# Ledger of designs, part 9: VH-VL binders against GTPase-activating protein and VPS9 domain-containing protein 1 (GAPVD1)

Target 1, 239 residues: GTPase-activating protein and VPS9 domain-containing protein 1 (GAPVD1), of Bos taurus (Bovine) (a5d794r147to385)
Amino acid sequence: SYLLQVLRYLIEFELKESDNPRRLLRRGTCAFSILFKLFSEGLFSAKLFLTATLHEPIMQLLVEDEDHLETDPNKLIERFSPAQQEKLFGEKGSDRFRQKVQEMVDSNEAKLVALVNKFIGYLKQNTYCFPHSLRWIVSQMYKTLSCVDRLEVGEVRAMCTDLLLACFICPAVVNPEQYGIISDAPINEVARFNLMQVGRLLQQLAMTGSEEGDPRTKSSLGKFDKSCVAAFLDVVIGG

## First folded at step 1 (VH-VL)

Design t9 (framework fv_tocilizumab)
Fold by ESMFold2-Fast, scan of step 1:
Structure t9 (fold): chain C 239 residues (1-239), chain A 120 residues (1-120), chain B 107 residues (1-107)
Amino acid sequence: as target 1 above (239 residues)
Amino acid sequence: QVQLQESGPGLVRPSQTLSLTCTVSGYSISSGYYWSWVRQPPGRGLEWIGYIYYSGSTTYNPSLKSRVTMLRDTSKNQFSLRLSSVTAADTAVYYCARDEDFLYGYFDYWGQGSLVTVSS
Amino acid sequence: DIQMTQSPSSLSASVGDRVTITCRASQSISSYLNWYQQKPGKAPKLLIYAASSLQSGVPSRFSGSGSGTDFTFTISSLQPEDIATYYCQQSYSTPYTFGQGTKVEIK
């Protein structure tokens, strides 16, 4: 419990005093971020929540999906030999090649959207067992930063989702074996890549804006059920 | 159970067109895969001739490209090979084969082979 | 075109011997290499694909390894039914090309 008071202090005297507290939080190197990670990793109720939330969707991913869910067209093409590129996409530089590559990107993106929304659904389903102490920390962040005159309500909510997803849930999605969520299931290269894609997209959902206001990031997130993330946050902060 | 079977004339005169048909059972040729022809002159090694995709698109070995045509007949579940202007060098056993089309490319099912002799 | 060179061209070994055949590509083909077995008067049969993947129904005594330009095919314990010619084949780029073949015979 003394660590909870130190975390509250750091919100007030580190994050609140920063000229860009969201950027500071996202970088994960500030005192608050380091202490939050140590506290949450040592919290038994946090491990129980992560296991209840992530074990099932991760196990489904490991046993069901063999597809490599690459959505970058250039990286997708590079995975195939020239002969396979010719087979899958046709003659390089042709209209068919461009169309077939885009079809595979679209197919992988649709699968990835369904997968990420599945993880979000499990998060929402398990909000009832979210750790009370972590709920208190998120609530304190919301209260303290909402008093900052230069921060919009949307920015404060985004920081709270950053804390929940980028700092707590996503590390467990990417490395479930390190967090004790999965013990005896092997994670092959394709499964690891897909878990990293899920983690990356969950982090992007948490980071609803950027300093530069990149429209590409905003458009790519339109396919995900971000209303579930908002509802999850509302339950966690208690209002 | 996928099976491939070659059929066509076993004797072709020089300068004529060699024509072979591959009949596929147990899988629809319009549902996937590349469908290939591979030949083997008596006592020699294997030479890939070309393939036809389930959509009808073709790719031919450059050494044979000017003489080769491949067609598909989806109603009969067949694909065919035509090789024009044949010479004694075209005497070979001709195989049809199914070519994996997703990741690696490999011939998982083969016909029994049809010997075509080019002689007067 | 990618040239495939097999060695040896032929070998004679006793039942139970370990038999090794090598295949070299004239340029890197990653892992896009297949191995086929052809018995006299029969069509080739796929044994190994993607350099090291054993085809379903093929005995575990057959194995493949390698990547890039150098590949190896091994029969861990030669059986009488393994008398055949073995071919490597690259599927990295069209035209697909085969090695010249290795005849395996029992002493």
Scores: ipSAE 0.000, ipTM 0.476, lowest interface PAE 13.4, mean pLDDT 84

Design v7 (framework fv_rilvegostomig_arm2)
Fold by ESMFold2-Fast, scan of step 1:
Structure v7 (fold): chain C 239 residues (1-239), chain A 123 residues (1-123), chain B 110 residues (1-110)
Amino acid sequence: as target 1 above (239 residues)
Amino acid sequence: QVQLVESGGGVVQPGRSLRLSCAASGFTFSSYAMHWVRQAPGKGLEWVAVISYDGSNKYYADSVKGRFTISRDNSKNTLYLQMNSLRAEDTAVYYCAKGRYFDWLLRYGMDVWGQGTTVTVSS
Amino acid sequence: QSVLTQPPSASGTPGQRVTISCSGSSSNIGSNTVNWYQQLPGTAPKLLIYSNNQRPSGVPDRFSGSQSGTSASLAISGLQSEDEADYFCAAWDDSLSGYVLGGGTQLTVL
């Protein structure tokens, strides 16, 4: 594929030469990111991998979990009218109100952690069918950027994880119907929100080692199976 | 390499107690629900109990409710089953099993099983 | 006495296709996904199928699962002598708040 050679060229002459290659990659607007998306979306083996990995966890999310998994207390409260808030949480400003809101947030966080770990589990077990051409691209990124003195090994690994999760897997998690992963299954607003939450947390796992972001989400990261993501990357770049 | 090793089985008289242990290695123990499943000699599998990743939620088969208590120590990567008021029908090989997914996905199966520990409630 | 109903035995010859049925109710198979476990003589059970029809890494594609309504099936294509084992279906039961398993099907390869 001509695009495959162009992608290698862009790693060498766009990403490697950047002052901040990870930020450039994560923005998703550089030539490498645009062409990687085009190449991966046109790759049949990539569609097979995404379907094998995501179809079942997404279908289970769509049919089994109808709860809106909001973890921001203020946004959670705003979903309800004042009358509904009083029925669900009690008198606004009371200790009981704060306690019941926290209980709902905690329940939603537990469910969201379970969903993310489920997606990670499917990712690990479907590593065997990961596309060879995408494995080659990730390997080329690892080799090329590892030669840059100013980049720490952890940052290079984080960039390869960004490419796998933020640039390839997470878009399919958030928009499975557009990627042909699911057929004839309706995606309502609650399901879409939950898929976006899963995608957001998967992206945050790619940022392992960063202390930026929501302190509450950071507190929950210890409950995720982060070792599976690291193992997946090791198989992709090592093989 | 993921491993589960059960211990604590033995021969015990009816009405007595036993505590089983399951030592886990090769995975993030604190991230997964854990199950106990038993098998009487020459018979099929019977699910006994499950405990959530953090120990906050526990569920039991009706046959053991009020007699058995499941617990875990995430700092030691160890699962426990406290068996009280043992009956002849509790005689079985007891397997420790790892849930495939976190607590709220209890229904998604068990992917790693130990070799089991034998409990015989005699006479 | 099992909550899920399986035939106690099944048999086939090498190369044949064998299907093992599992029947439940709306509170288990009708509302939750089905898992299948294989137990070779004298060994611990092994997960064969999860989420109705998914295979774990290392399970041959000869094994497939399906679910319709309150019933599920395990199909084994190209039967081999190594497939001789006990097979169990399992699902969460909402009414019992626990896992339920079938009584097991002993598969004999003739």
Scores: ipSAE 0.000, ipTM 0.397, lowest interface PAE 16.1, mean pLDDT 82

Design z1 (framework fv_fiztasovimab)
Fold by ESMFold2-Fast, scan of step 1:
Structure z1 (fold): chain C 239 residues (1-239), chain A 123 residues (1-123), chain B 110 residues (1-110)
Amino acid sequence: as target 1 above (239 residues)
Amino acid sequence: QVQLQQWGAGLLKPSETLSLTCAVYGGSFSGYYWGWIRQPPGKGLEWIGEIDHSGSTNSNPSLKSRVTMSVDTSKNQFSLKVSSVTAADTAVYFCARGDYDFWSGYEYYMDVWGKGTTVTVSS
Amino acid sequence: QSVLTQPPSASGTPGQRVSISCSGSSSNIGSNYVYWYQQLPGTAPKLLIFSNNQRPSGVPDRFSGSKSGTSASLAISGLRSEDEADYYCAAWDDSLSGYVFGTGTKVTVL
């Protein structure tokens, strides 16, 4: 494809030549990011992959998960009025207040862990039908940027992860109706928040080595199978 | 490279409205937050607020009632107004580009800054 | 209402290591990434560290950041005369839904 060759040259002449190619990629406003988004959204095999991977776990989330899966204690507390806080957690500043907040955080973490692992399971099952053209683009990014002395191997892997998750899979997780994955199911504020939590954690789980994750979700990372997400990236790069 | 050029009235009397504008050159206006930070003489930095290309704003709660921000996407400009100024509003005002990561939500920092505009409030 | 607390000053001689602490709470440093800004006399602030410990292009590796719990630290190794500046930590504060800066530290090279 002509467009695939243009994307390859943008990796070489736009991303590689940048002082911070990862920041440029993640901003989504550079020529590579704009063209990649247009290409992937117009790709039939990409829509098939996203639907096969995401439809079932998203529909389960919309039907089953009614709770707001906040894992930041402070944000969880601020969602409730002072009267509701007293009813749920007890007297502010007490040991019992801290204990009850932590219990709700732990409950939400357990639910979020189960939910994210569900998405990982579907991703693993559908890796075989990942689009060949997108696999090729990711491989070209890895190959081209790995030749740059100033970029650490962890940074190059992080950029390939950004391309797969932040630029392709996670947008569809957060906005499945816009990507045609679901059509007749309403998405309320709670469901949208939970989908954003899933997207954030999938991105964080794909990070390895020295890259730092979101500190608000970092405590739950040890409960996930990180090897599965890393293996997905390795398969995509290797093909 | 991306550059920010800022301008506005430097001398004000108490009760007047402060008005500053910042123009973006050499880069995209969308995909970022555009912010204002001030620094009173001999003191530290205070974040005033931010606006995105769609006009969505977020402001420092201590200043929220007096602050209005706006954006002109056709000119790649954003503006700050602070009403009912007092001597406490005397400061150097900086505009800045806020870079963020939509999917992870963990990146938010000012990577490009304007040179600053000195605002003095006196009679 | 919230502000991050830094020592008002720090000093060293050329070649030495200086460290600047930044203390916050669970709503800011405890939950979010820490950033550091350098302000040379008469200039606008410059981003020095982002995401707790990452350096922008052009920032030498003599500058390093760290975070533990509700506190963060900036270390300057091999101190040079051109490092004489004000340094500010910063983080997003969840309770304020806004960005907060530290009180600032003036680094003097003796």
Scores: ipSAE 0.006, ipTM 0.418, lowest interface PAE 10.0, mean pLDDT 82

Design z10 (framework fv_fiztasovimab)
Fold by ESMFold2-Fast, scan of step 1:
Structure z10 (fold): chain C 239 residues (1-239), chain A 122 residues (1-122), chain B 110 residues (1-110)
Amino acid sequence: as target 1 above (239 residues)
Amino acid sequence: QVQLQQWGAGLLKPSETLSLTCAVYGGSFSGYYWGWIRQPPGKGLEWIGEIDHSGSTNSNPSLKSRVTMSVDTSKNQFSLKVSSVTAADTAVYFCARGPDYEFWSGYYMDVWGKGTTVTVSS
Amino acid sequence: QSVLTQPPSASGTPGQRVSISCSGSSSNIGSNYVYWYQQLPGTAPKLLIFSNNQRPSGVPDRFSGSKSGTSASLAISGLRSEDEADYYCAAWDDSLSGYVFGTGTKVTVL
């Protein structure tokens, strides 16, 4: 494909020449990011992979009664009015208040763990049908950027992770209706927030398990099946 | 070039609330964690916690019950409150830019405020 | 409270090599990158070493870091009078879910 050739050249002439190629990639407004999005969205095998991986877990999320899966205690408290806070948690500033808030955080975390592991399970089951064209692009990014003296191996791996998750899988998780993964199913504010949580955690899990990842997320991520995400990335990057 | 300016009340009595503010100039506020570190006279550094532009916090477990952090994204400012202060809270308090949470850069503080001396005396 | 243990002091003469040890555990240094900060008298700390052994732009190559197991070391070669400062190691601690500093080492140039 001519588009694949153009994408390869943009890695060499746009990303490689940038003083901060990861920032350029993540912002999604550079020529490479725009063309990658257009190419992947028009690719039948990509739609097949995303649908096989995401349709079922997203539909299950949408049809269940589910809580707003906020795990930051301050943001969780902020979501409720003062009257609701007193009803749910008791007197503000008390030990009981802190305990009940932590119980809700723990409950939401357990639900979020189960949800994310469900998505990981489907990702693992469908790795075999990951698009060859996208695997080739990721491989070209890894090879081209690995020869740049100023870029460490961890940063290059992070960019490949960004391309697979931030630029391909996670947008479909957060906006499945726009990517044609689901149809005629309403997505309310709570469901959208929970899909955003899944997307963020999938990306964090891909970066965890080593010193190269964000260490502040390690303790919270210990409950997730991070080995499957890492294995997926190794198959795609190594191919 | 990013610069941090910090200010707040320097003299407190036991049981009062410490309040400090840090303002970010010359760079993007969003996309980073912003942190607080303190140093008691003649002692080492102690990490207090961090906050991002959306208000998500992470704090030192030993201080968690007394620490509240907040952000004002319209002013590119973040603030620290420490309740129920004692003489043990006497320290120089630093604000600092933490790692970018959107890009891999490692977990370090690369830009620091000049420090605010806080004295708790009866 | 700091979790990482450093010697309280180290000294050398100009031109000498000085090494500062930093000892931790599997939950901090053993699992995460190590960072070093230099604090000149009366100033805020300055990042000296990141990701075990990398130097920020502007830090002389006389400063080097290393990590082995649950311990790390900062080496200052060609010691100069302007290197007289307090040095702190730091790392993320998985068990605390927070950033921890070392106890600090005061370097004196004799």
Scores: ipSAE 0.013, ipTM 0.521, lowest interface PAE 8.1, mean pLDDT 83

Design z2 (framework fv_fiztasovimab)
Fold by ESMFold2-Fast, scan of step 1:
Order: C-alpha cells, then structure tokens, then sequence
Structure z2 (fold): chain C 239 residues (1-239), chain A 122 residues (1-122), chain B 110 residues (1-110)
C-alpha cells in the first residue's frame, strides 16, 4: 500500500526529526498521526480486532450499575454540594474530611484498576488477531526511532505503546459507537466518563517509565497489570 | 481545588518586554500542558502557547518570534515573556492548565487563572 | 488566521432552548475534539464542554454539545438568567499546530 510507505516516510522525516517525537505522537495531530488514523479506520482487520477486543468489556460496562470513577480529589469533591460534602466527609479543612475524601478516591481507584485490568485481559486474549499492516507500522517506528541517539530504548518502546493505545485502541474505547463496536446501546454520561477514565489510564500505562506521568498517581499505577501491556507490545514489535 | 495564581506587569511602554508568571497550587505540575491565553478589550480569546514540565513549548505562529515561555518545576511555576510590545498587545492575559489524558487529539483547559490586565501605552 | 466562526449573539427567555453553532474546517473541528468555554462578565473562562459532548463536574445537564463534520453546536436547554455570558468553542488546528478559539457568542437572557 502506498499509504504504508507514506507512513514510513513520515516516521523518518516528521517524528525522527522532531525535538520531542513522543509529545508530537501523543498530541495526535501531526501528519503521521492523522494518516495513521485514516489508514487504521479504513482497515477491515483493524475493525475486526477492535470489535473482538472491546465489544464485550464495553457492553459489560454499559449494563453494570457503576459509580462515577473520579480519582482526582478536587474534582471528586466538586461533584457534591456543600451539604452532601459535610454528610460524606465532615467539616471542610478537617483531618477527617481529607481522610474520607482519600478513602473515596482509593475506592474509585480500586474499581477503576479492576475495570482497566479487564480491558487489558481482553487485549491479551485477542493479540493473536492484531492486524499485520499495523504490526508492520509499529515495527517500522521501533526500528527508525531506535536509531536516534537522543532517544532511550524505553522512550521508543513508550512511543510504540502510545501509537497502539492513544492512537488506535483508546479512541475506540471512548467512542465505541463511532467506531462501530456497539450499536443500539445507549451510553449515559457516567458510562462515558468511565470509558474516558479507562482510556486515560491505558495511556498513562504507556507513560509509566517517563517523567510525563502524573507523580501523584505513579505509585497507584503499580496495581495495574503492566506486564500484559508490555507483552502485547513485544508480540506486535517482534512479529 | 487546584488554583493558578498569576502576577506580572500592569503598564508597559511600546518596545518593552511583557513578563508574567503563573504559580500552581493544590495540584501536580507534571502530566499537563501549561498555557497562556489573552483577550484584548471587547474582543475574543487568543491562544498564545503552551509549555510542559520538561520545558517543551509550542506557540501561536503569529506570535512565535516574540514569545518565550519557561518553567520552574521546583516552584511549580511557568512564565511568559512577550518582547517588543505594541498597543496591540493590550489585553487581559490568562494562564491555564491543559489536560489531554482523555483526548488523543488536542487538550482542554480545565483550570484558569484570574487574569492579569496588561496595558501598553506611551 | 484560522478562527472558528460563531454567531455574534443568541438570545432567549427563561426556560427556552438556545443553540450556538461553531464552524471550522477539516484541519480543526473536522479532525479533532471540540471544547466549549463559558465566560461570565468580568471573569475568567470556565470549561463547559470537553471532547465534543462531555460535561465536567458541576456543569448542569442543560448544557450539551455535538459535532458533525466540520461543525459543532452547543445547546442550552431551560435557559436561566445566570446563563447570560459569552460562549467560545475551541479546537486544536493541525495546520497551525496550535489551539484555536471561536469568534464568541454573547447569550442574552431576555
């Protein structure tokens, strides 16, 4: 496909030449990212892979009565009225208030960890049917960027993981109806928020080895099955 | 809640350099973009640029030659300098936090500073 | 030079529905998420809608967003006096490699 050759060209002459290629890729608005999105969305085997991987965990999420899984303490507090805050957390500014807020954050984080690990499990299960064309693109990115002296191997692997998660899988997690993964299933605001939280944390797993990750959540990321994400990348690069 | 405190120049003469600083309280500095937006009197919003915790910047092409941004991660602060100011730079300047974790294409600004009024006149 | 185009004004009476359009191009709205900001008189902008149609905590469900092709829309149902403000759409622009704002819409509650 000439599109594959253009993508290879853009890795060589856009990403490789950038002062911060990982940020450029993560932003998702460079020529490489735009063309990659167009290519992957037009690829039948990609749609089959995404459906096989995401349909079941997304449908389970939509059916189950889940809480709003906010893990930022300040945003969590803002969700409640002052009267509700006093009932749930006690007097604002007290030690009890801080402790109770943290307990709710920890509870939501535990639920979110279980949910994200469920998505990772389905990803692992369906790795065998990952599209060969996308595998080739990821391999080309790995080879080309590994030749750049200023980029450490961990950063190159993180970029390949970003390509797979931020540029391919996560958009389908957040907007499954637009990607044809689900139909005739309503997505309420709580479910949409939780899908966005899943997408956010999958992206953070790609960033866990870098200073770009949120320092306040780095210790909590140890609860995720990071080895499954690494194994998935290894299979994709190694094919 | 996360708060942005901003300070800097109020009155400038043409050709001077505008300097503004924004400090982040109650939240993490890493993992976000930190941006500047301005609003001339009676006009709309104009994006100036953004910087991350590593000091990597991106700015509005129309302002790029005059804009310098910097970050001090030890103080959770980021700063804006606009050189060679003219009356056209008269505006309220806002700092803001950009979050991209939910979006693969772009970011949104969820926390804003109160704004600093900058007037350029002779 | 790329700016998202909005109507300069919109108005309604309490309880009515008002809609604000935002028109862009393939390099901004057509390829990227749309965001909406509310600016009350004399204040800093506040995030109202992100990722085309999502609401932050504290934003009432009366506010909703949508996107189709190179255009987006903000709808305010059950209009209230406190909704009187300027509203701005925004998106990343691939050709500029930068963030762009709409021209702004002044909503007046009659």
Amino acid sequence: as target 1 above (239 residues)
Amino acid sequence: QVQLQQWGAGLLKPSETLSLTCAVYGGSFSGYYWGWIRQPPGKGLEWIGEIDHSGSTNSNPSLKSRVTMSVDTSKNQFSLKVSSVTAADTAVYFCARGEEYYDSSGYYMDVWGKGTTVTVSS
Amino acid sequence: QSVLTQPPSASGTPGQRVSISCSGSSSNIGSNYVYWYQQLPGTAPKLLIFSNNQRPSGVPDRFSGSKSGTSASLAISGLRSEDEADYYCAAWDDSLSGYVFGTGTKVTVL
Scores: ipSAE 0.011, ipTM 0.529, lowest interface PAE 9.4, mean pLDDT 82

Design z3 (framework fv_fiztasovimab)
Fold by ESMFold2-Fast, scan of step 1:
Structure z3 (fold): chain C 239 residues (1-239), chain A 119 residues (1-119), chain B 110 residues (1-110)
Amino acid sequence: as target 1 above (239 residues)
Amino acid sequence: QVQLQQWGAGLLKPSETLSLTCAVYGGSFSGYYWGWIRQPPGKGLEWIGEIDHSGSTNSNPSLKSRVTMSVDTSKNQFSLKVSSVTAADTAVYFCARGLEWLDYYMDVWGKGTTVTVSS
Amino acid sequence: QSVLTQPPSASGTPGQRVSISCSGSSSNIGSNYVYWYQQLPGTAPKLLIFSNNQRPSGVPDRFSGSKSGTSASLAISGLRSEDEADYYCAAWDDSLSGYVFGTGTKVTVL
């Protein structure tokens, strides 16, 4: 309970007083972010929520043979040797080469969309068991920062979403073994890359007041329902 | 493709106020941080500060007493003023777009504006 | 105050590997992401590396970044004449509450 009071104090006297509280929160080195990380990682109900939400979709990703879900055409091409490029895409500079590269990009984007939607589905299914102490912290952030004249409603909502996704859910998506969500399941380079892609897209969908996001995932954004994460925040806050 | 166009350069005398403007074309002004970086002749880069669409600023502590930044969202423009200039403020000034997604970096830069302070 | 220290110059011949170090402290590189910018003569800087080791679209895989403790490194493999430029590291500094750039390294291709 005291830790919750200290976190509320830091919202009031660290984040609220900052010229850019969102940057301070996302950087993760301020007192609020450090204490929040320690609190949430030590919270049993948080581990239960993360495990209920993430274990199954992560295990499916790890067990299935997955392609490297690169959606940047240039980086996708770089992954193959010149000989492999000719075999897969044809002669460099040809229309066939460009078409084959775009087909692989489109295929990877479709698979990535399916993966992200799978994670969103599990998140929605498990929203009912979201930890009440974390819900309280998010609500206190919303309430305290909404009283600040210099902060727009969209900015306050974006910070609450950052707390839920960037500071809590997405780290567990990218590093599930460190958060105890999975055990004795090896995470190879391809699987790690795909988990990072999922995490980046989940955070991107949560952005408010920005039509562009991480350049690594921007081409995929038009294929997602932007309301999905906003709905989750609304259920958590109750507003 | 987003493009940044800068203007307001000139020859300044010591004690005058430097005023520069940067206009954003081909992209959204909202949702980004808009920053200024300078480079004295033959020297390295120095971050001056940044401003978002709401007018919230963050600036280099060594310059903050002399620096004022502003935005005009209706024109998709942001501006820099540096008061009480000296010869040490002679530099090429760049405007840039800052992203706050996962980390902070400047992905689009203006071409630079040369500012000379001489008596 | 707090600046990131780089060697003033580095050189190599075509095809060689060149590494540029960037030394900081716990308040900057030790706690925050590292970025690298390339500046060709007479041009604005261009983002080369972000999030310690990620490349923007269009940056060749010959460029790679790494971070260990309070130091970072940029590696350029298969050095080409087109790589001749000034290179800057950058990071947020918690002590200064501001962004800092490295002192810069001029890469010469012999």
Scores: ipSAE 0.006, ipTM 0.511, lowest interface PAE 10.3, mean pLDDT 82

Design z4 (framework fv_fiztasovimab)
Fold by ESMFold2-Fast, scan of step 1:
Structure z4 (fold): chain C 239 residues (1-239), chain A 120 residues (1-120), chain B 110 residues (1-110)
Amino acid sequence: as target 1 above (239 residues)
Amino acid sequence: QVQLQQWGAGLLKPSETLSLTCAVYGGSFSGYYWGWIRQPPGKGLEWIGEIDHSGSTNSNPSLKSRVTMSVDTSKNQFSLKVSSVTAADTAVYFCARDYSEGWYYYMDVWGKGTTVTVSS
Amino acid sequence: QSVLTQPPSASGTPGQRVSISCSGSSSNIGSNYVYWYQQLPGTAPKLLIFSNNQRPSGVPDRFSGSKSGTSASLAISGLRSEDEADYYCAAWDDSLSGYVFGTGTKVTVL
């Protein structure tokens, strides 16, 4: 395809020549990112892959009881009125108040781990049908940028992860209605927050061994099969 | 939980070098860009630049020739120097964490600001 | 380097909806994510909106963002006296290879 050759050209002459190609890619505004987005959104096999991978876990999330999966203790407390805080956690400033807040954080973290692992399971199950054209593009990015002396192997892997997750999979996780993955199902504020948490953790898991991710959530990462997301990237690069 | 504490010289004369330092507490220093933003009295915000843990920088082109940023990873600190200051450099200077996660991208944690006055 | 144009002021009465526009170009808003910051008097800016329309934890759902072409908008529903502040939009600018901020809008609750 001529379009695939243009994408390869942009990797060689836009991303490779940049002094900060990852920043350029993540902004989503370079010619490569714009063309990749247009190509992937117009690709029928990409839409089929996203729907096969994400429809079921997203619908399950929307049906489940509404738990707001906040894992930051202060932000969790701020969500409740003073009267609700007293009912849930007891006397403000007490040791028991801190203990009960931590129990809710731990509960939310366990639920978030189970939720993200569910998404990972569906991603793993559908890796075999990942679009050949997108696999080729990611492989070309890896090969071309791995030849750049100033780029560490971890940074190149992180850029390939950004392309797969930040530019393709995770937008569909967070905004499934915009990507046509679900229809006629309302997404409330709590569900939207939980989908954003899933997207955030998928991105971080794919960058295992890189200090790119949010360190505040690293306690949760040890409970996932982090190799599953890394293995997905390896399968994509290897094609 | 992550907090930024900043300090530096507040009073300068024209032609001197402005020097500010920002320390990161309660979180990891690596994996982020660390930035500087300033606000002249009664005016809006102006981005100065950013640096990561490896020393890689991006800076405002209008300030690039006068701006030097550095990082001390062992202390979780980053610093800003602006040479040849004039009255136009009078501002409150803020340090901030630039958090990027895939398509999400934002400055989420800010220092409280350091007032810098340039006068004769 | 304020490249994004905002109205200098906006006002409303308690409970009303206030909208703040932010106008840029193809090299900034037209190509990049938009952020909104709230600055209360004497304080550092606080992130209200990131990636055009997303809210951080702790930001009320009364605040919402949108983007169309080279323009963005911040809407504050159910305006409250505590919302009196300066509001700034921001975006990366491809031509400058750096962030640009809006000129700022002072919101007054009448």
Scores: ipSAE 0.000, ipTM 0.455, lowest interface PAE 12.5, mean pLDDT 81

